# Designs tried in a protein design chat: VH-VL binders against q0atu2. Part 38

Target 1, 119 residues: q0atu2
Amino acid sequence: MLDKKARIRTSREYRNVFEKGKRLSGRFLIIYYVENALDNNRFGFITNKKIGMAVIRNRIKRQLRAIVREYQGQVKNKHDIVLVARAGIGKSSFEGMEKDYIAIMKKAGLFARNANKID

## First folded at step 1 (VH-VL)

Design v1a (framework fv_ivicentamab_arm2)
Fold by ESMFold2-Fast, scan of step 1:
Structure v1a (fold): chain C 119 residues (1-119), chain A 119 residues (1-119), chain B 110 residues (1-110)
Amino acid sequence: as target 1 above (119 residues)
Amino acid sequence: EVQLVESGGGLVQPGGSLRLSCAASGFTVSSNYMNWVRQAPGKGLEWVSIIYSGGSTDYASWAKGRFTISRDNSKNTLYLQMNSLRAEDTAVYYCARGDEYLSDYFDYWGQGTLVTVSS
Amino acid sequence: AYDMTQSPSTLSASVGDRVTITCQASQSISSWLAWYQQKPGKAPKLLIHDASSLESGVPSRFKGSGSGTEFTLTISSLQPDDFATYYCQQYNSYPSDSLTFGGGTKVEIK
């Protein structure tokens, strides 16, 4: 699980990312992202009912959190990032979601070598 | 400190199979992007496959369906299963580590293991 | 996959010479390019990543430059240890479909 401080929790914070952030679409994911005024990254996750029943949506959300946690050290500090699952993600494998996340983050310029190594 | 040692190469007939191993020491394979890169005699370097730290995989288009990259975390070892081998698969196969969790450039390489596909 | 074209294929030089090797990408790869050195019978060795970042332990006479589609590796004063084959490699593929190496440049004694 992601640390509480690494999660976007309030509707106001989600709204800020959507209104002020940049958007980038992948095969299964859309990300919205904006620089924050904190020393850490925060992530939000949205799985709409169009994806499927609650059991599918909860599985996808859990898997996305696991993926984000695995790669959190590669993400440039000071960003609020919201992942929105696209229609069709319920038919994707864990591998498919992982690959799409890596590709999208790389394309957005949010992956950086030694991003979190400089203290 | 960091070492990669390949093994499993040899002479094999066209249509045959071979499994290469890459024993890692000084770091954990599952924490890095791990790759196989090959080099035919007198030719240049050619990327074969990657396994990401989270476990998903990608392959060169010509390798997809014939080659399978995998790892055994308990043995800290990377593998390449090669099936339906062809004469053009003759090459030295290198195991290569992606720098930390970042990117597809290779900071450490093994010594290579020669695979010869000949009748 | 991005095509990577390296030139020249072979370069003859003397100790003390300035040597320049060029790598061209078929599409923009930003700065996501690495340079490797390979000596006969040995594995490649990473010299430079992110187009211009010198690896620890690599002599300062090696310099990488460029961005987008045109990149260069320069050796300012060639040493005997530098006679080798050099390869560029891009890692900008999106989606990550394939990694691509240049064809190599062999630096030979004149």
Scores: ipSAE 0.007, ipTM 0.613, lowest interface PAE 9.9, mean pLDDT 85

Design v1b (framework fv_ivicentamab_arm2)
Fold by ESMFold2-Fast, scan of step 1:
Structure v1b (fold): chain C 119 residues (1-119), chain A 120 residues (1-120), chain B 110 residues (1-110)
Amino acid sequence: as target 1 above (119 residues)
Amino acid sequence: EVQLVESGGGLVQPGGSLRLSCAASGFTVSSNYMNWVRQAPGKGLEWVSIIYSGGSTDYASWAKGRFTISRDNSKNTLYLQMNSLRAEDTAVYYCAREYGDSFETAFDIWGQGTLVTVSS
Amino acid sequence: AYDMTQSPSTLSASVGDRVTITCQASQSISSWLAWYQQKPGKAPKLLIHDASSLESGVPSRFKGSGSGTEFTLTISSLQPDDFATYYCQQYNSYPSDSLTFGGGTKVEIK
């Protein structure tokens, strides 16, 4: 689970990322991202009805949070990042989602050099 | 009624500059993602640039450094500043609004277009 | 950027014909594809978004289908108002890539 401080929680905060941020699309994910004025990163997650029933959407949200948490030490500090799940994500494996996330974050230049390799 | 009206097109020599305007009515430019799309005579559509509701911008790779998208919220107007124009920039330029919300990049409202001709 | 290959570039058809236009993406774009209709001297009009979602006011004879790399726009019974050029547009990638259009298909009278 991500710490409260690392979560985008309000509609105002989500809107700020969509309005001021850059967009990058992967196969199963879209990210919107913007530098923030805080001392930490914050993540938001959006799963729409196109993905499937609430059970599927909730599973996807949990899996995305787990992926983000696993790699949070590699993300450049001071960014607000929103992950939007695409319709096809419901048919993806966990590994498929993880690989898509890593690819997008690298392409965005958001993965820090010398990210934590010791854990 | 929601409407977009372009202006500012015309004949310009290679190396010259033009600024296109796109006046919006029935909605607020600053609350939407706005785009420029062009079409050379007898050819297909080609995306040029976007300005996000928050003011950030992106460009087609060939447009970077030559074209600048901007807006004036007080005039509810979108602009495209075009510099170092080339013959291959000859096209009808459309401004367009993105569909519904930030998750769909289809264009639901288009202007009528303004013709830019680059010729000597 | 994704290459979007649209075929055919031109087709001749008669009123009442079933017309099919194809878009192929160089790699998977899921369902993130829109279709537009453009009549001579006019701006494009959005027909379909999300590969198959018909826009309000668009006649039911228009149907979009497909996912991944192959997409089709079908007009089940061509009407006089349907003679136009049609474009597909992908929006799967980053904005500079995601707004790539197909080359267009001109549907003209036989």
Scores: ipSAE 0.007, ipTM 0.565, lowest interface PAE 11.1, mean pLDDT 84

Design v1c (framework fv_ivicentamab_arm2)
Fold by ESMFold2-Fast, scan of step 1:
Structure v1c (fold): chain C 119 residues (1-119), chain A 120 residues (1-120), chain B 110 residues (1-110)
Amino acid sequence: as target 1 above (119 residues)
Amino acid sequence: EVQLVESGGGLVQPGGSLRLSCAASGFTVSSNYMNWVRQAPGKGLEWVSIIYSGGSTDYASWAKGRFTISRDNSKNTLYLQMNSLRAEDTAVYYCARDLSEYWGDTFDYWGQGTLVTVSS
Amino acid sequence: AYDMTQSPSTLSASVGDRVTITCQASQSISSWLAWYQQKPGKAPKLLIHDASSLESGVPSRFKGSGSGTEFTLTISSLQPDDFATYYCQQYNSYPSDSLTFGGGTKVEIK
């Protein structure tokens, strides 16, 4: 579960990301992203009816939130990022979604590197 | 202090199976991307497989269907199950941790390696 | 799949020499390249990540440079501990057949 301040909540905020942000498409995901003036990252999730029934859309949204939460420490700070699920995502595995997320975030230059070594 | 200790290597006949283990200390394998990398005698390094912190896996094309990477959180141990072994699988197998706890795609700590010899 | 070509495959050097090793990628990998050192009978050791970022504890005589398709590892004044085989590795693309190593460069005593 993402903290509430890490979520994009209003239609105006989503519109800002769509209008001013960059777009990058993966196999199952599209991301829209823009730098923000806050102290943190915010994520939004769009799963539309083209994906399938509500049960499938709810599963996808839950799994995407879990993936984002798992990798949140690697995302460069001060960005608003919206994940849009593509129609084909309903037939993907959790692993397929995770791999696509990692690939697209790296390609966007949004993943930070951390050495975790001490002198 | 980070340590990785491989075991399970040995002599096996073509078509046989082996399970390699990599015991980790000083960090948690489930919180890191973990890899297997091999090196044939006198040859260079070749990437085999990865398990991501979230549990997803990936493999070199030649390893798909024959090798399975897994981990056991309770034992803090990484595994490589190798089936249908061929002479060209003869190599020292290393387990390796990615640079960061979550992502790195480079290998900051390696085990000592375990030798797998496939011959009749 | 990326081809990673290292040159030379071997070089002979003396303590105090400047040693240069080159790594070429078949297509652009931005700065997503690491360098490793491997001594006989030992596991590889990470020296440099992201083309030029030195790992903690690695001597400053090691320097990585380059971007795109051509990368260089330089040892400014070779020490006895530096006789080893060096490998470059790209990590620009998704891991399936994408984490490729160069063929290695053996730095040996003259």
Scores: ipSAE 0.007, ipTM 0.574, lowest interface PAE 12.2, mean pLDDT 84
Fold by OpenDDE, second read of step 2:
Structure v1c (fold): chain C 119 residues (1-119), chain A 120 residues (1-120), chain B 110 residues (1-110)
Amino acid sequence: as target 1 above (119 residues)
Amino acid sequence: EVQLVESGGGLVQPGGSLRLSCAASGFTVSSNYMNWVRQAPGKGLEWVSIIYSGGSTDYASWAKGRFTISRDNSKNTLYLQMNSLRAEDTAVYYCARDLSEYWGDTFDYWGQGTLVTVSS
Amino acid sequence: AYDMTQSPSTLSASVGDRVTITCQASQSISSWLAWYQQKPGKAPKLLIHDASSLESGVPSRFKGSGSGTEFTLTISSLQPDDFATYYCQQYNSYPSDSLTFGGGTKVEIK
């Protein structure tokens, strides 16, 4: 699990990202990202009922958190990043989610230049 | 009613350029994933490019560098700029809406297609 | 890369026949597979998405099944309107040829 300090937790924090951040869409994910004034990155995760039942939504969140955790050390610092799961993600493979995450983060320029685990 | 209408196809010489248009109605192009798919005469379907609602783009590996997908929000129109055209680019080019962002339906609406013929 | 192998390339059948078309992915695509029907001179028509979900208005004689790497489209009782070419398509990931189509299956009259 992500450290508490690495989480976007409040509605206000989410709104700030949506209102001031940039948006990029991938196949399974939409990311909103904005620079923050902190010394660390924070991640938020949003799912909706179109993805599926609560158990599915929770599974997707766990999978997305795992992906983010895996690559968090390679993400440029001082960013708030919200991942919005697209409706179809509920049937996606973990690998598909991971590839989409990597692709969209690359397009956003959020990975460090010397990131090692980026395919 | 959702409708997609491609235009801009025609005869072009090898090495030439052509820009295809896809006029959409019944929905907003900028709010959707839009794709180009082509089909050579008597052959199968081949994905070319996508533009996401966020504005980012992707291409088939063979299309990178020669093809550019874009849109004009004010005209609710999708475009495909094709450069350095080759004979093997001869095909009917379709635009298609992708609803996977909202529901997962993938390409639910297609235009009628526009024929591009590359020949000397 | 996700290669989609569709079989058979052509099949001849009669009205009333049960028809099965297969689509194999080179690697797992979960349930991110669509089936399209295309008639000569027309654009493809989406029949099934997410491997087994029928589009609105599509007859119930069409059935999609499978997950992972093996998928099938079944027409339980072929109708005159069903003679066409069918394509599968994967949409599991981006980028790089992420929306690959199968080679197609032409269903023609025996």
Scores: ipSAE 0.020, ipTM 0.630, lowest interface PAE 6.3, mean pLDDT 89

Design v1d (framework fv_ivicentamab_arm2)
Fold by ESMFold2-Fast, scan of step 1:
Structure v1d (fold): chain C 119 residues (1-119), chain A 120 residues (1-120), chain B 110 residues (1-110)
Amino acid sequence: as target 1 above (119 residues)
Amino acid sequence: EVQLVESGGGLVQPGGSLRLSCAASGFTVSSNYMNWVRQAPGKGLEWVSIIYSGGSTDYASWAKGRFTISRDNSKNTLYLQMNSLRAEDTAVYYCARGYETVTDSYFDLWGQGTLVTVSS
Amino acid sequence: AYDMTQSPSTLSASVGDRVTITCQASQSISSWLAWYQQKPGKAPKLLIHDASSLESGVPSRFKGSGSGTEFTLTISSLQPDDFATYYCQQYNSYPSDSLTFGGGTKVEIK
């Protein structure tokens, strides 16, 4: 379970990430990310109607939250990160989503290399 | 204390199947990226397969459809199911722990290896 | 996609020599490269990760350098315990075939 304190909950918080953050696109995911002034990371999830019906969107959101939770310990602290599902994600497997997330986060430089390497 | 021990290697005929096991102690397999790496006699290292901490898997192109990596979290054990074996699959098979701080798989812990011989 | 070419395949050296092994990637892997040492009949041992970061317990005579497509492993003063085969490995990304090793360099007694 992803803790409520680790979730982006308000429209204003989402807007802040979109307006001030950087953007990186993967195959099934787009991330927007920005450093925050907190002592923890916060994640947001957007699955719009282009993906499919509510049942599909809710499944994708659940799977993405599970993936984020699994890899939370590797994410550099003090970031707000919004995951936006691309239209094609409904055809992806859980494996495809997990691999895309890993690749995107690594490319963004958001995964910690080593606890002793601040750079 | 932290250790990987492979088993299940042996002699098998071409077209046969074999399942390798890798028992982990001192750490949790499901919390790490676990890999199989092989080495043919007198040859170099060749990556075979990975299972990510979340359970997704990847394979070398030549291994797809023949080899299946899996784990049993209750037994803290990694497996490699090998089907349709060929003489070129003859190798020592190592299980290896991927270092998990950065979605990467350099291997900080290796087992002793188990020999698989496929007669031609 | 990611071919790793290691050279030389074999080198002969004496104790006290400075030994340099080269690893070339077919395309940029940033600093996502590890070096391993393997002795006959034994599993490989991690020496260096992230191109230049020495593993705990590995002697300081081992040094990794490089970035992008060209990498080197240097042993500044070869010891008897260093006669072994050395492998580089890239881990730049995680699609199929993403984890590739160099062909190895055997360091033999001259």
Scores: ipSAE 0.006, ipTM 0.588, lowest interface PAE 12.1, mean pLDDT 84

Design v1e (framework fv_ivicentamab_arm2)
Fold by ESMFold2-Fast, scan of step 1:
Structure v1e (fold): chain C 119 residues (1-119), chain A 121 residues (1-121), chain B 110 residues (1-110)
Amino acid sequence: as target 1 above (119 residues)
Amino acid sequence: EVQLVESGGGLVQPGGSLRLSCAASGFTVSSNYMNWVRQAPGKGLEWVSIIYSGGSTDYASWAKGRFTISRDNSKNTLYLQMNSLRAEDTAVYYCARDSPYEFDSGGMDVWGQGTLVTVSS
Amino acid sequence: AYDMTQSPSTLSASVGDRVTITCQASQSISSWLAWYQQKPGKAPKLLIHDASSLESGVPSRFKGSGSGTEFTLTISSLQPDDFATYYCQQYNSYPSDSLTFGGGTKVEIK
């Protein structure tokens, strides 16, 4: 369950990310992302008709929210990020979606480094 | 500007069938989630069914198998087919517009005036 | 499935009073909650979506608060136009029982 302030909620905000943002494709996910003027991240989720029936699309959306919530602390602040599920995501496991999310976020440079141990 | 108008309500005997219509103007039904909600006389609101923008549907557990939600995009009209009607189905039936699924928000912002269905012998 | 418990079922109030209506979900629904106002013989009107977001044209005296399992609707200074029945509604659940309404709270004149 993502906090309300961490969600992209208006059509205008989604449009801004698509028009001004960068795009990166993974196996099951595409992300669009742009730096915002806030001090927190906001996430949006799109599960279009190509994925399948509403029951499947709603399940995928819930699972993606859970993944994003779990890794929220590793994402660099000040970004609006929209996740778009690709047609093949309905055949993926939860673990497969999670792995794809991590890979895309790392490639985008959106995951912060968390270890500076040099002894 | 944006409105929903229900029709098709009336008196029907137990075991009978009835089809409700909900005509939309000012927006396209296929671009939104659309709901049917009912209210028995003097009682609260009870959700009946939803049709998602993609055409998939869900129902309240008591409605599944008896009620069918559908739409005709060419007529911009929502329908509720009600079969095997019972006295307990007596209610005002409303159609209501919900948010587009892709925006992750909700709430039914446009409602019809309602149409009364009375199931009595 | 989510049970939505609304309290009180009825309350009597005077113009100018502060009234508070509570809605309790049986499980966390995050902020996926709407509030509606219904006047006798009329269809419901959406007041608040996503627990606290006021709809355009709704007076600022209406305020929604809460997240998770406990939510409130507050009317800071009751007006004659506010005597109505109020309902909360969750939209966190999929696929069946996608939407569940509370039992309603009737705000009537003293």
Scores: ipSAE 0.006, ipTM 0.541, lowest interface PAE 12.6, mean pLDDT 83

Design v1f (framework fv_ivicentamab_arm2)
Fold by ESMFold2-Fast, scan of step 1:
Structure v1f (fold): chain C 119 residues (1-119), chain A 121 residues (1-121), chain B 110 residues (1-110)
Amino acid sequence: as target 1 above (119 residues)
Amino acid sequence: EVQLVESGGGLVQPGGSLRLSCAASGFTVSSNYMNWVRQAPGKGLEWVSIIYSGGSTDYASWAKGRFTISRDNSKNTLYLQMNSLRAEDTAVYYCARVEDYSGFLEPFDYWGQGTLVTVSS
Amino acid sequence: AYDMTQSPSTLSASVGDRVTITCQASQSISSWLAWYQQKPGKAPKLLIHDASSLESGVPSRFKGSGSGTEFTLTISSLQPDDFATYYCQQYNSYPSDSLTFGGGTKVEIK
């Protein structure tokens, strides 16, 4: 699970990301993202009725959190990022969601591939 | 070439029902987000309803409970079932596409020609 | 839901004029705004997405700008083909039942 400090918790915080953030769409995911004034990243997850039944939404929510946790070390620091699942995500595999997440994070410039440049 | 062709509009009495159709060609309805948007004579555009690629639906608050969006994948056709019609529902109804891989909250990239619904005695 | 206020409602102009249409959102929608052109008796046509990105085949005289709550569509040198009604539309809202259009601006020949 993600640490408490790495989670967007309030509707006001979600709204701030939507209003001030940039948006980038993948095949199954949309991300909204904005720089924060903190020393860490925070993630939010939205899986609503557009996706389908509660059992499907809950499975997807758990899978997305697992994916984010696995790749958290590659994300550029100081960002609030909200993942919104698209309706079609219910038919995706875990690997499909993972691939889409990596692709959109790369396109957004949020994945740091080499953080150790000295010069 | 993408085409959307609406049909089913006509004159209907207040309280009546009508079903609109939108036949799609050049793409697959079930792989995209399909919408109905209406325009009253001489007035602006008003969003009515969406059906997502996964089959979930959303409605404008005023349309919920009276209008039902659906599709038939085998016919590649979108529908709008309209019940309990009122004079203020008089409008041209457009079928409009949001491409799924183009985004969840995206603009409408293709529109049909529209079909006129007139609700009057 | 966001209110989208478009001004003016009607604009009279001559060929060659610079035309500016304004769209105001009641709260920030970032850059998630589209512009549509509608000619009499025709369906709307998407002109601009993401506030400033022109669709393929749209002439360069059309320019979209703005972010947050204030947006403009500018036609730098009006052509006969540009007399139409223009609509802004936000697509930043969640859920999608907040998809709202501006009231429209009719660009009429002077």
Scores: ipSAE 0.005, ipTM 0.544, lowest interface PAE 12.2, mean pLDDT 83

Design v1g (framework fv_ivicentamab_arm2)
Fold by ESMFold2-Fast, scan of step 1:
Structure v1g (fold): chain C 119 residues (1-119), chain A 121 residues (1-121), chain B 110 residues (1-110)
Amino acid sequence: as target 1 above (119 residues)
Amino acid sequence: EVQLVESGGGLVQPGGSLRLSCAASGFTVSSNYMNWVRQAPGKGLEWVSIIYSGGSTDYASWAKGRFTISRDNSKNTLYLQMNSLRAEDTAVYYCARSDYGEWTSDLFDYWGQGTLVTVSS
Amino acid sequence: AYDMTQSPSTLSASVGDRVTITCQASQSISSWLAWYQQKPGKAPKLLIHDASSLESGVPSRFKGSGSGTEFTLTISSLQPDDFATYYCQQYNSYPSDSLTFGGGTKVEIK
């Protein structure tokens, strides 16, 4: 699970990302992202009813949080990023979701370069 | 000291199978992105497959369905299972780490010595 | 889809010469480009990442430059141990079915 500081928590914060952010679509995920004025990244997650019943939506949301947490250190600082699950995600594997996340974050230019640098 | 040592290469007939191994030391395979990269004799480098730190995998389009990348965390070893081998699969196969540190990187910072696979009659 | 084209395919030079190798991408890859050196019978070695950032332990005579679609690797004063084939690699897309490596440039010392 992501720490409280790394989560988008209010409807107003979600609306800010949707209204001012850029949009990029993957196979199972859509991301909306905008640079923030903070020292850290924040993530939001949306799983709508088109995905399936609550048990499926809750599983997908937990799996997406796990994926984001795993790759958190590789995301460029100062961004608010919202992940929106597409309808087909309910039939994807964890690995399929992970691959799609890596691909879209890389394409958006949100993954950090040079893993040997600290600050 | 980081080391990668490949083994398992050899002569195999078209249609045959072969399994390559890559023993890692000085770091943990499960905490890194691991790749296979090949090089046909006298030719350039060609990426084959990746296994991500989380365990998901991806393949070059020509390798999908024939090659399988895997790892054994208890042995700190990477594998490449190659099936339905063709003459054009003849190459030196390198294992390579693409994730140096905690950041996503497609840079190949450490390579093994390579193992030769020859596919001929 | 990214095609990576290197030129020249072969280059001959004397010790002390300045040599330049060019790498072109079919589409913009920003600065997501690395250079590798491969000596005969050995695995490749990473020299430069992010188009211009020199890897630790690599001699300062190696310089990378460029962005977008055109990149260069320059060796300012060629040494005997620089005999090798050099490859560029894009990492703007991940993973890709397009060619990720250039065709290579063989540097031969006269």
Scores: ipSAE 0.007, ipTM 0.539, lowest interface PAE 14.6, mean pLDDT 82

Design v1i (framework fv_ivicentamab_arm2)
Fold by ESMFold2-Fast, scan of step 1:
Structure v1i (fold): chain C 119 residues (1-119), chain A 121 residues (1-121), chain B 110 residues (1-110)
Amino acid sequence: as target 1 above (119 residues)
Amino acid sequence: EVQLVESGGGLVQPGGSLRLSCAASGFTVSSNYMNWVRQAPGKGLEWVSIIYSGGSTDYASWAKGRFTISRDNSKNTLYLQMNSLRAEDTAVYYCARETDFYGSGEHFDYWGQGTLVTVSS
Amino acid sequence: AYDMTQSPSTLSASVGDRVTITCQASQSISSWLAWYQQKPGKAPKLLIHDASSLESGVPSRFKGSGSGTEFTLTISSLQPDDFATYYCQQYNSYPSDSLTFGGGTKVEIK
């Protein structure tokens, strides 16, 4: 689970990201993102009925949280980021969602360019 | 084809008001971030205001309280209401669409032709 | 808001020349920078986004490069159609409500 301070929790905070943020679409994910006035990043997650039944939506939300947590250290500081699952995400594997997340975060310029994991 | 067509510019006296329109075709204004950008004669570009897809707005510091950006979704049209006009507001006013395109935001992929606003006695 | 400084303010060149325009940001903006071309009496036209990504229909002689605080627009083998004023624009997420343009670089006939 993400630390409480790393989660977008209120409807007002979600609306701020949607209204003022930039948008980038991947294969299975859309991100909305805006720089915040804090010294940490915050994440929000949205899965809607177009994805499927509640059990599927809950699984996807859980998996997205796990992916975000894994790559938390690579995300540039001071951003509020909302992940919105696209209708087709139910067809994706965990690995597929992970690859899409990495791709869109890199394309948004939100991943640190010189992460020390490349030989 | 994406097209933005502006209207409403003209001569107005200091302290007066003017409303600019920007009619959009080929896309839906409510699905995009829409901006007004101005350019004084012989000078550079200056950002004025934005209306976000969700309907909230922001303004350049000098425009707050005098200018109001809005849209009419049924007419697919963007507006800029300008009040308490000053000589230094004389400029060509452009409406501009922000792309939400892959890898970016907050840059302008389509611009209107511009409409000249002259504030003079 | 970020100060954006373009140099030179005016550049005189001949057809076939290689020209370079520089844009400096007062603080790092990563690669969140666009380049526009404006001809007299016309609206600006987007040439490049994300510092180096060419827009569809823009000739390959236009190249953008740079990141952080220093950016360049290069036109190899200048054509008559390229005499215009060029503007850079930053769109770093903070402050996203204060988009800033460079002062412009006028490329004119020598």
Scores: ipSAE 0.007, ipTM 0.542, lowest interface PAE 13.3, mean pLDDT 83

